# VHH binders against DNA primase DnaG (dnaG), part 9

Target 1, 371 residues: DNA primase DnaG (dnaG), of Nanoarchaeum equitans (q74mb1)
Amino acid sequence: MAKFAPVQYKYIIKAEFEIDGIVDREDIIGAIFGQTEGLLGMELDLRELQKQGKLGRIEVEYKRVGNKTIGTITIPTSLKAVETSLIAAAIETVDRVGPAKARFRVKEIVDVRSSKREYIRNRAKELFVQLLSKTAPDIEELRRELEEAYYSKQLIEYGEEKLPAGPLVEKSDEIILVEGRADVVNLVKHGILNVLGMNGINIPKSVVELSKRKKVTLFIDGDRGGELVLRNLLAAGADIDYVAVAPPGREVEELTNKEILKALKSKIPLEQYIKNLRISINNDENKEKYKELLSKVFDTKKAIVFDEQFNIIDEKPLEEIDKLPSAYGIAIDKILDNETYAKIKGKYQLILALDSNVNAQERVITLKDIQ
Below, E stands for the ipSAE of ESMFold2; O stands for the ipSAE of ESMFold2 at other seeds; V2 stands for 0.75 times the mean of E and O plus 0.25 times the DockQ between their complexes.

## First folded at step 1 (VHH)

Design Z09 (framework vhh_7zox_3)
Fold by ESMFold2-Fast, scan of step 1:
Structure Z09 (fold): chain B 371 residues (1-371), chain A 120 residues (1-120)
Amino acid sequence: as target 1 above (371 residues)
Amino acid sequence: DVQLVESGGGLVQPGGSLRLSCVASGFTFSNYEMGWVRQAPGKGLEWVSDIGSAGDTGYADSVKGRFAISRDNAKNTLYLQMNRLKPEDTAVYYCAKGFPLYYTSEMDVAGQGTQVTVSS
């Protein structure tokens, strides 16, 4: 008895046909081979592919309806998706079977390997859930690593800057805007799919553009870094509608489901957040010290550096601002601009200025902030 | 210009049934693996079910035996028949095109979703 090795086909092309005449299986197959000859080059010639075992036997099922032959053809292939699609398209160009007019239309290309991918998908999910359920110390570390890697796969890239985003950022009318990728991963992990991250201190143009079209809630950390992100966004011209704040000392990337929902439920309009921030500054025990230092520097064309107790350490003319030592804070007799900021960046924790038009990492307090 | 429009969600009591539909346009529906993913309030995205172009189906363990996925290629429509619903099935359900492993970067954009609420 002869035994044949099974050919592992990857795809099955299924096409419908209608032929205006009485034809048999061999007529149909002959037309397919004949009319597709040379269309896809020598390497994708159907007759040759069948001889090589890369194209399976063409199965034909048909019925005769009056003077017409109507049915389906099934063609197995071991070729890649692209080659299989090209062959399927070539079959649609068959317009005659012998003397009869014919029409072929591909109805589907079946991926025979879908069941294997299904098994892998289901098994991978089961294994992932098993890992997430372990509580051993080394398993918990592995769980966090796999969880981050897994949920990061749910992210898409948004805009020209390839920003990390949830899958619904483009389709949703409302966007949750966060500072970084880790924040996006944590929100997506907790089911917030309309989230967009900024990748740090430079505000991407895609974020500014999107903010003009969508209702934006800025979700910030419960520390001074969050306030700086808001200032940077506003300086870049972003249209922010609401602000949500993580609990004090907590970062968005580490929040629990309950903390995320509570923060988002407690979001407030931008104008109210700014008003509250100014009220907080006005109730600051150091407000009078800020006023005193700004008053001392006003109209002097100088900068003054001070310690945590607000004692003046040094002062210099504004043209020598880069010569001042690092300290707790600096007060300057000018509007904080990008040129001036470049000279003092990273040297102080607090900047007092007459006004500001710059994206600073440090806390900036201006005359308008301290009515 | 891929469009996926979900419908059929609603409020049902535990043990009830719902049938979700997703009408697809902008691509050759019959050539793609299609699936359902869901997002419960405050939870991550969960893969629910998928169906390949060959008609092969997959189900999450949490829904296996209760949910049935199907497709009608002539109508460019994907279905999810949900039986014996539990409060834990409460979520927004999204139709998805492509490879659905909890909605990876290989899946194309989900639709707006349809809300399913299971409560007494």
Scores: ipSAE 0.000, ipTM 0.127, lowest interface PAE 20.1, mean pLDDT 79

Design Z10 (framework vhh_7zox_3)
Fold by ESMFold2-Fast, scan of step 1:
Structure Z10 (fold): chain B 371 residues (1-371), chain A 118 residues (1-118)
Amino acid sequence: as target 1 above (371 residues)
Amino acid sequence: DVQLVESGGGLVQPGGSLRLSCVASGFTFSSFAMGWVRQAPGKGLEWVSDIYTGGKTGYADSVKGRFAISRDNAKNTLYLQMNRLKPEDTAVYYCAALTEYSWFKDYAGQGTQVTVSS
């Protein structure tokens, strides 16, 4: 049976021709059939393929320009890509139409199903995204609510200060110590059950006592504030064995499972961490400027504010520290404590002090750091 | 191959009772905390109740004293007994499993419809 409906064909061969003579459609078709006869064997004979409905009717569009006939032929096929390509190549061997010299060149072979496959791909993606937009938010909300309820209930209260802790704090020989409750929740959520959080105002006595009988890893944020947390713990008499640091700019409370495991595997002994900190400060180009400013303020009972070039802008007695202008930095003739910090918080990028017992958001450098 | 199949929903009058069941398969049921969440028409998900591996239970304030969660580890089944139902309890109720491991996935079933109306 003849198959002339376009949707039944797999490919369309499009070829251009130039014939050095005045010829008609019938002449052109006859040349194509005649000169390709036998070239590809009887199974790929164009007349036989057309009879079988595997080759469509050949469409011819032409114009006469002087003594020449130029135009295009279009041949639909239901054959596979290999057979279609062989037929296209065979057509290019047609070099005569009657007595006239001819040239045929295939300009393209069109896959008629490509547009349907493209539609299916695009439509399937649209439908899939629509399903995800309707169901994925509900699944994520369900997950979040159940996780929050479950992991919050896994927390215990440790010690007299009722510190947030994972359920294995007392049973484990190793403790992961973090700054706050949100850090504890994140670690417990990720299967770290031997975690203990601190009270944000003071170093708890329970932490100091526990640190003397357990191996303690202090897990701190990837900012410079972690150094002050460590300093306060050591000043309080805590026995810290290792330090683990979150990636730069990341907080423990927001870390993924991979980030937590990587940080904990990369923990270093306390002594090495302190050594590395001192090396970093000693390589600071401004170390001599910090030293000079601290020396100028030492034993004066004053605070000095300075610009980015370390030029002194203003100075006042410590009693009037809250009256100093905001600037790049401040140097104070005292240990940075919570009372003093409350008066200068957010006003400076750099704080230079004799010592510190505060977890400041700003960079703090002390006399011990520049030795 | 984790599967949760909820059942027991339906139409009830205000003040009535329903018992929801959730049959779990494809994981070690006894090792997971289990819970119920619901979604009322045009609203977000609301956590209803949970039960931990040791049997400790939790309830949302809106259902406390009216609903009771329980589990049968031998049958891999979670239950929610709903008493003194209110029109506000009308929702699709979903069963879900939680784990203590950071690589876990929540398992949510297809849900069961509860309609409280006269």
Scores: ipSAE 0.000, ipTM 0.088, lowest interface PAE 24.0, mean pLDDT 78

Design Z11 (framework vhh_7zox_3)
Fold by ESMFold2-Fast, scan of step 1:
Structure Z11 (fold): chain B 371 residues (1-371), chain A 122 residues (1-122)
Amino acid sequence: as target 1 above (371 residues)
Amino acid sequence: DVQLVESGGGLVQPGGSLRLSCVASGFTFSAYWMGWVRQAPGKGLEWVSDISSGGTTGYADSVKGRFAISRDNAKNTLYLQMNRLKPEDTAVYYCATGYSIDYFPNLHYSYAGQGTQVTVSS
């Protein structure tokens, strides 16, 4: 009575056979044991290995085709690779089953552990992805909820409309005006305490009145919705001094401290924002004119100034750029840097340059923008 | 005075459709860009779609392929056909008139104050 369990087997030998005669399972197994007896020494005798549980039950599948018996044998083994290979080779030497001629050929030796290792690899990957998905999103969501609750307690209500506001709105000479409560919470969270939120598309009277007494920076999302808020504020008679814009595709309520500070530092006067907006609306129409002007100035080491119809008014070498008159725009044959910008700041509505590393208050269009 | 009156909102199930209308008065409708913006509860304004005086259209990525903006200059009416609606489309939808490039502060225009409520819910 040998004990055999699948977990004890390391390899499975699969061999095909063709026997020129009518034989049964018992005949085939008997031939395998008998024909291999003594070939590998006493330690690798198949019958003894089976008794010891190191060789599993030999499974035989066969069909009869005329006077032939054709099929496969399957032999599980707990032996090492070398010993298993020797047994497989010994089986191939079986050339008779009883009186009938026989041929045996090993098709494959299956490493049972290979299938289990593959399962472990795939399952471990799945579990890792599950762990990653549960941990990261849940922590981020919880953190956001806790921060919103905490900083909401620091808000005050401003005016008759009870608008969400930071605690320094009344005391500060300058206020940051934003669309909604979530924007106020985010700015207060990042230390901007002079922030005031509005209630949707209708402009509160408190906002209009406050805007006449303080310096107002309107801080809007990087989308078209922000432009509509500005238009409604102007229609309501609000006195807006500056406009700050979040990065494209970003909402004020989700900005980091670095993004908030960069946007506020890069705020531009209202009149300049309106001028830039008119230029932006016509950008596609004027793309060919921008290309023409940049092409004319390229590799000349000059700057040219032009009017609203893109007619050239004047030109000078770059070293004399400060001598050019104020006009609608200027095109320069260089990268717009801080030194050059200091010489032309406030003189033009539009700057065309080869490239830019400056946060200008004017609209800047580069070669990259017109490709 | 410029006036915009929205209509056509309501309650629909996910995958459903609605058609919004906006009747304009007090300005030369055919000369202005028109558009739709929406505001979900507790959120800021989101641009949805616009159409130029010449009929050129633009759409937000979130609605592209599902919404279609159109205009009827003879009736001073703007439309938004909303197909395959999702719960995240739930918002108050506002009709917006375009602007003149001449000078923003002197434009005599306004958006309709109330909008039309669209609720997408099973």
Scores: ipSAE 0.000, ipTM 0.198, lowest interface PAE 20.1, mean pLDDT 78

Design Z12 (framework vhh_7zox_3)
Fold by ESMFold2-Fast, scan of step 1:
Structure Z12 (fold): chain B 371 residues (1-371), chain A 120 residues (1-120)
Amino acid sequence: as target 1 above (371 residues)
Amino acid sequence: DVQLVESGGGLVQPGGSLRLSCVASGFTFTDYAMGWVRQAPGKGLEWVSDIDSGGNTGYADSVKGRFAISRDNAKNTLYLQMNRLKPEDTAVYYCARVFEGYSLSPFDLAGQGTQVTVSS
């Protein structure tokens, strides 16, 4: 002896559609359920609402006009006006039915018990409702934004250059040195509070001075840019004790807690890192090409420019180095100094020189590197 | 599953008051610090206030002296009493669980938010 109480519908959503293909009712209904799944969270899932009797059966009326299916859908709901409006908006996001392009547009939401004038007044007020407060993806994005804002507030400014730093930079005997602000934020986020960042490839005076008082681990990306940062720091006179390297192809700013801990545990003394780097250069398949180009330019007082295949394109006396074309690389018969670098900066990807006294942005290989 | 349900938002005139509530479930409420964060139209998230398990409170400078955070551990409920409201307080207000210690996320936004609009 049990009776089921029927649910009374409060609103009826009426939408028009145009589909660039021949489809049937089941295809259309399937697309509506499928493409709206997850958009409004579990509480407003259309299949679940229909099972609960809160959403009525979707009625579909259509006509075939050429290769198009044009019609209307009617959806009764017992939900409140705001939830009904969210469902109506979600239906408008349906942009395909199977392989066919589709467009859905809500024509009206009928209030079953109220006059159309009262509906129009209320509907205008509802249209200002934002969708952001009820969607799970938006909540996850807001959480990530809050995390970033919170960890940015944990940062301090260090030195005259106002460098990004963790709050324990001055109190700690050991410092983790990284390239930029995003690296600092990621390390602070993972509990590394003795981290100091630089302004990219420019070596701040505060970093050099601090490095003489602290034990410094340089933590660099797993690419060629990290080697350049180390070279620039050493040329500036920084006292680096250890080097830690992110996994190949990974940047410090995107590392997980486990990746950070593994890299820091695998840090090696500076001298060992330089030795390993020199061994890597000695095993470089292009080492013989570097030697050939440097031997050709040695004691000529000239510079030679070459392409990616190491073919010589042009050569000129060092006095006319600024007249050489841009190319893949350049080999010079001198120590790379600030005056010479100013003339070739940004024109080459690779610089071969007898030695270097410059913080170059390009990869620099010297005679010492290839012995 | 952690759930936080905010309520108490609405439309209020400048100088008015509102009391926000957040009912927590799915975790031991008394073990966690709790807080409120907000997002104004066109702005990022702003921390508003927090309260630890012992009742110690913190406030953003923009709300200090006007807002009061409190908690009822027996009801698993967090409150925010908002007084002398300004148009600048218009935002969606989120309830957040705060992790104590060195975690990857100091705030857990399991709440869906409640809209506060201060306008005449």
Scores: ipSAE 0.000, ipTM 0.155, lowest interface PAE 20.8, mean pLDDT 78

Design Z13 (framework vhh_7zox_3)
Fold by ESMFold2-Fast, scan of step 1:
Structure Z13 (fold): chain B 371 residues (1-371), chain A 120 residues (1-120)
Amino acid sequence: as target 1 above (371 residues)
Amino acid sequence: DVQLVESGGGLVQPGGSLRLSCVASGFTFSSYTMGWVRQAPGKGLEWVSDITSGGRTGYADSVKGRFAISRDNAKNTLYLQMNRLKPEDTAVYYCAAYIEDLPWSDSGYAGQGTQVTVSS
C-alpha cells in the first residue's frame, strides 16, 4: 500500500537496455526522466505522473558485462493503453546515460488484468462442464436441499382474496391451479412453487384475471368434484390451457412426489379433456334419456321433474320451480344460475340444463355435454 | 428417463438462417429454464441463449439481434431461430435444461448436440 489512495496499475512496461559504460540505477532512471521530458507534453511528463501515483516506481535490474551495463526496466502504469504505449515509445528514444551510449527496447507491455479475465473464462467453463455431468440422483438431492431451505417458509397470499399460493405464482408464466390450501401445501412441499389455490368457496376474481395472463394447468382430484370445479371456472370466464387429474380415488393434497409428477406429465389440453368428458357422457347408457328430457323441456320455459327410470313426475313453469317435488332429477329450460340453483339445491341427484355457471353439488348435464 | 434431442443443424451460407429444435421428455418441461450452449472446433463452451419458465430471455452479446429463443410448452420443445449467420457461428449446439432457483452448477441436463456449419 502507498500513503496516497490505493492505485490499481493496468499495465507494466518491460524494456531491455544495453549501455556502453559503467552506470548505476540512479543514472539510468535520471536519463529516462531527463530525455523524455517534454516529448509527450506536460500531461504525460513522467515525473508528474509519478507524483500523481499514475506511474509506479521504475524498477531496474542489471548486470555488468565487461565495460557494459545490460538489464531490464519495469514501469507500472494506471494510464490507458494509448498513453502507456506513448510512454513506452518515448523510453525507446533514450540514447544516452550520462556520457555513455545507450539503447532501450520495449519487450512487452503486460496487461495486469489479463490473468484475472483468463481465470474467469476457464472457471466458468469448468463449472458448466460440471453442470453437464450432473445426473438425476444429483437433481433429487438438490430438491431435498431446496425443501429444507424453502418449504419451511410460509405460503404467500395472492390477490385481494388472499389466496394460498407458492412463492413463484406471479414470477412464473405458467401456474398450477388447485382447489384448496391443502393442495397448495402438498405441491409446495414437493417443489412445485408456481401453484395457486382457489380456497374452495367460489371462483375468485384474481384467478380469472391471472388466467388471462398466464398458461394455466388445472390440477384436480380424480372425482366428480374436480369436474364441477372446471365447469365453474369456465362459466366464470377463466382461460384454462391444460387439465391434470389425480389418480382415481386420490386427492391432490395426499399425492406423493411420483404421483404429482406423473399426473402433471400426463396433463392434456383443455379441448381434449372436454372431448373425452363428452365421449364419457355419450357412452352413458342413459344419454338418450337425457336427450329426450332436455328436448321435451327446450323452449317451453318450464322445468320437468323425473324419477330414477326417467319417467316424468311433474312439470311447472320456471317461475314455480320451487313448488316442484323432490325426486331423482330435474330438467330446466334455462342456464343453471345461482338464483335458480338456490331454489332446487338438495332436492335432486341429477340436474339437466341448457348450460351451467354455478358450483353445484349435484351432477349437472348440459346440452353441450350430449351434442 | 430425461431426454433432450436436438435437430435442425446443417450447412448454410453466410447471411443465411437455420432453426434449431430440442424435444424434451422425462421431466416437467414448463418448470425448467431452457437454453442453448455451443462449442466451436478447438474452443470451449459458450453460452448462447436461455429462456426461463417465466418466459424471460437472455442472449450472448455475439448473437444479440440475430438469434431468437422460444419455447412451446405444449410440445415440450425449445427453439432457436438463427438469422444472419456468420462463419463464427460454426459450432455444435447443445440444448440444456436447468431447474429454476437451484444452484445452477448442480441441476442441469444437456443433449447430444447438433452441428451447425456456416460456410460457402
Scores: ipSAE 0.000, ipTM 0.104, lowest interface PAE 22.6, mean pLDDT 78

## First folded at step 2 (VHH)

Design L10a (from L10 with N105E; framework vhh_lunsekimig_d3; at its last look DockQ between E and O 0.00; V2 from the best seeds 0.00; counts 0 for: pae O 10.7 > 2, grease 24.8 > 24.2, SAP .763 > .668, placed apart)
Fold by ESMFold2 at other seeds, look of step 2:
Formats: sequence, structure tokens, C-alpha cells
Structure L10a (fold): chain B 371 residues (1-371), chain A 122 residues (1-122)
Amino acid sequence: as target 1 above (371 residues)
Amino acid sequence: EVQLVESGGGVVQPGGSLRLSCAASGFSFSSYYLYWYRQAAGIERELIASISRGGTTNYVDSVKGRFTISRDNSENTMYLQMNSLRAEDTGLYYCAAKSYLYGFEPQLYEYWGQGTLVTVSS
């Protein structure tokens, strides 16, 4: 991966700025690096890219007009078009230089390779409009499909399981762990390059081993709460340091750049996430219904099956638990152990038990949880 | 009996250093996340440092750069090196070991020490 020859620049980002104050060149450059730090992940971090020779020297031309500083910046890059566009967009988020309010706007991204740029630009615009009129009803859907195809090809494979990963997963001291390939593609698309997916395998051995060597943030969907994924990781012996959660009702694979960055910045230590899960059980609006069902089954040697309204559908002695129908939930007069779980696995969404010695894939609520 | 025992507390001047130890008996630290907590008089116990099973450390802002948590699984011992001590560091220091083998249900295994007193005063 070492370079033995100079990297040639492919694009030049040209941006204009207006700053409500008198500032120097170094203030402008410092604001660009400072306010984009951490925004696009480590592989697209501007300081790192400059160290790697993939981002050239930022050139600043400016003039002081009254009490304002107005000018332009140019940034050469050897990155591809999509990555260059991401960096350009990040620069537009810079809104202060020193104490002064600032506004940055990307004027254009110039392709260094050809003096035929205006012809290509105009012709591409014509073809794009023509494509939209004939093939797709929604420009955003077409753009999304093209981007997904492009970024999906930029993933690397990690470990013997050939897990989907971003290109920096080996080099980073910390990683972001996600459930599947679509999550990896979305994070890479938005500049998060130290990401590893589990790609439909229960818990891959490569994930467990990597988790013992690196700082791990588990990034999970908002609706499920990620409880199943985390439970399986912990049962397999993975070493999880932080948990980040997608906004309520959202999946990691569908998040916007802003939502991804907010979720990652709001990550919490594993201990705190586990505490929050226990508090959530205590505050569950159906807690009294759980208590009623557990009370009804207590000391009866029976299991009771119930629907989503907590109405009892059927009941049988514990020795006949395998003969109960599938339903929303089951309550049992027993500690949930491996033998019992083998008989009911996959038949219910919710299991109410006196206690549990099993890491069930379903939600388990015990007497201790509802006190 | 499973037990955690802290040691190394004492009286020290501001700017001084102390090294706390937490030794486990009856179980192995290797499967546990390890923690140091601090409790000042009249205030609830607060987490100040943690170290994962693989050695990854985390600190609250008030102790970053001054405290170092470490673990030696072969000695079944955890340490807290405290440098540049301040008066507000005075308190009872507890070690804790927690295992999340059951995930997020109430069947969490955790053990606590009884604490060792650190007093930072002139």
C-alpha cells in the first residue's frame, strides 16, 4: 500500500467565503481543519488526507473589504469524484473563523484531466435530463441506486468469513460494528471507513477476536433497540466498549449523514446502555400487565400463552409446554433454562418467566425486572 | 467466597500520587469489565474509570491525564495510578467487576469491593 511515485491530483475544489471580521490566512485554514475534524471519519479526515498526499495544500486568496474578509480557497485532491464532493460539502459547514461568523460556498469542482470540461459538463447535463425523462420517475431514487452501486464496490473483505468492511478497519485503533452489508455501505457512503459488518452470520469468530484488540462501538437500529444483536455478541464473548443507537424508528442502513454523525457522537459506554435497558423495562407501559400474567402463572406449574392485548389464549402444564400454540407471548412458572427454551424457541416474541439462565433471542422479562 | 479488596489508600498532599490496587479472590478477572468508582462525602458514588476485558480504557473528564487504570489478569489484580491529586479527589474509592454474559436482562453478575479511603489535604 506504500506509494513509490507521486500521487497526481484529479480534482480541484474551488470555494468562496465571506467572513464578518478581519482574519489572517492561518485562521481560515485552521477553521477548515478544525470544524471538519471527525465529521467524515478517519479516512476522509482532511489532516490525515494531507499527510497521505491525497489532499494538496489549501491555497487561500483574500482581500479585506471594510470590516470583512472575502475570498476564495482552492484544494487539490487525488480522491475520486464522490469523495471529493463529500469533502467539498463538509467545507460548506464551516460557519466561524476565529470569533467571526463565516460562510463558505463551493463554487465548482474542476476536473484536472481534460480541457474539455465545459463540453463534458453540458453534455452530461443533457444526457442526465434525458435519462430522467425516459427511465426513472424520481431523480433521488436514481441517484441513490448509482451511489449504492459505486460504494458497494469499494468495500473490502475482512477475515476468513469475508465480512463486509470499510477500507480502514485494519488500520484504525477503533472500529464501528454494524449488523450487515447494507449498514456498511451506508456508513462508507457517508465517510465512515472504519466499519465492519457481520453479514448474516450469527456471531463471526473474526468479530469476537477483533473486539479483543480494538475499541469497539456497536451501532444498532433504533426500533429493535439492538438488544438481540448486543445479547448475542456478549454471549459469544465479544468485547464491546460503546453503543450507538439510530434514531427511534430508523435503521442504520437508511440514515442520513447528519443522523449518523449525531448517533456516533452520542454513543454511550456499554455499562450505561445496559442500565438504560433495565430502566426501560421498569418504565414499560405494559409493566402492570406483565405483573398480572406472572402472578396468574406463579406456583401453578403451568405455562400461559397470550395475545398482543394480553388476553390468555391457552394454558397447559409445564410438561406439555411444547404443545402450546405460537402467539405473541408466553408466561411460565419456572426459571427459563436451556431445556425449556429449546421447546419454545421461535414460537413467541415475549417470554415472561420467574427468572432466566438463558440468553434467549426473544425478549425475556422476569420477576426481578418488574419490581 | 467471591471477594474484591481494595488497598493503597491514604493521606497525600495536593499534587502527590497514590497507587490503588484491587485484588480478586474466588473468581478470575479475565471475563470481567473492571471499574473504579469514587464517593465523596454526601454525594452518590460516581464512575471514574473503566477497563474492558481486552484492556481498552475510559475515563471521566475530571481524571483524564492524571489517573491511569490498568489490569493484570495473571495477578488477578486491577490498579489505579493517581497522579497530580487534588483536594476534590478526596473520597472512598471502590472497585467493581461486572460481567454481561446475559446481555441486558437482570441476570448481571457484578461484584464490589468495600472501598479504600483517599484523603488529599495539606
Scores: ipSAE 0.000, ipTM 0.510, lowest interface PAE 10.7, mean pLDDT 80
Fold by ESMFold2, look of step 2:
Structure L10a (fold): chain B 371 residues (1-371), chain A 122 residues (1-122)
Amino acid sequence: as target 1 above (371 residues)
Amino acid sequence: EVQLVESGGGVVQPGGSLRLSCAASGFSFSSYYLYWYRQAAGIERELIASISRGGTTNYVDSVKGRFTISRDNSENTMYLQMNSLRAEDTGLYYCAAKSYLYGFEPQLYEYWGQGTLVTVSS
């Protein structure tokens, strides 16, 4: 059974009228359709718009004062502002209802979205006061949730994937790329409006396309997860120019204004970030154990699997690499290629190889990395 | 030829009743707002009752509760039932039909009858 989406109106036209006579309600509605017919072309014809569901039911409220009819008209529309304004202007040209002279004037055009935002703001304030009156053990969590709801209304949707973005992404020559929605909200909260977020594990096509047209700074968390994000972006063909990193142990979504500005000021070119990663591997306390394991497989045409203490669990010829058990790591006497990776994917957390021609999800350390 | 013809006027004593009819020929009432007007000697013609295409009625205060306007589109006839007649109701009663067409020839169309005399004597 299919779910029905509600018809969503964007604007409400409110108009007033005065009619020099007593008329039927149907003639008020008929005059609106009849005297606007053909004025705005076929695409904005009121009868056609109503058939398409883009124009709602015309509501008429009136009273009779002596021999006159005075009242108001309400017309909901799902059209954009320009088209809504054209329709409103056309309604003002109605000068007869039945046999009586009439005058129509548009009082206002109400933006339905703005009305909903105002309701949310006012109601959230009321609920917050009620919470404080009862008991609020963790008010910081609630405050953060209310702030996220507020700043989420300033976001736009970017691309077919409807990615979370700040309002200046399209206009800016440079963008800041972050992993998720919470990061976007935090940056917008702190006045950084040229930010684009991603969602899920797969890199959105809109991100890759935008990265080829604009300068991109990738702003990542200060943990190992940031390295994976960069690898996935590069594998997808994204053109990353700079990398900014949150302080160690900090997430982008948590940063204060000062921390955000400092990290962005300290951004470095992609090449330099990659070089720094290689230096960090060289300072790894297990570097000598990696070297020892690679030395043991070198020129043997074998693969060796090992545990977290770097004890050898099993070894087999490279031809039998798929028969090795899952373990913490594997060392191979080979350049890691797609064929070999397909046989070991997901079985290990660490891969030691002579070199690598693939972008593996696991950590790969090569002879050049441990020089 | 288009005509509106009133009938049913006459002489009646105060407190009496009359029923006026207005018959159309050459056109159909169904698209028209219908009206009864009256004119006393030396006075402007005044609207006293109206009935819309959908049957919505309106009356001036002086006849409200005493007069009833109705229409029968199938007979192409409009009626005015006048009860509790008073000397001040004496006058010439006119039938009128009015419509405004929005389409090819936008224009106000109105037709008038010649009137039927109602005399409430003494």
Scores: ipSAE 0.157, ipTM 0.669, lowest interface PAE 6.2, mean pLDDT 82
ESMFold2 (binder alone), look of step 2: mean pLDDT 81; pTM 0.801

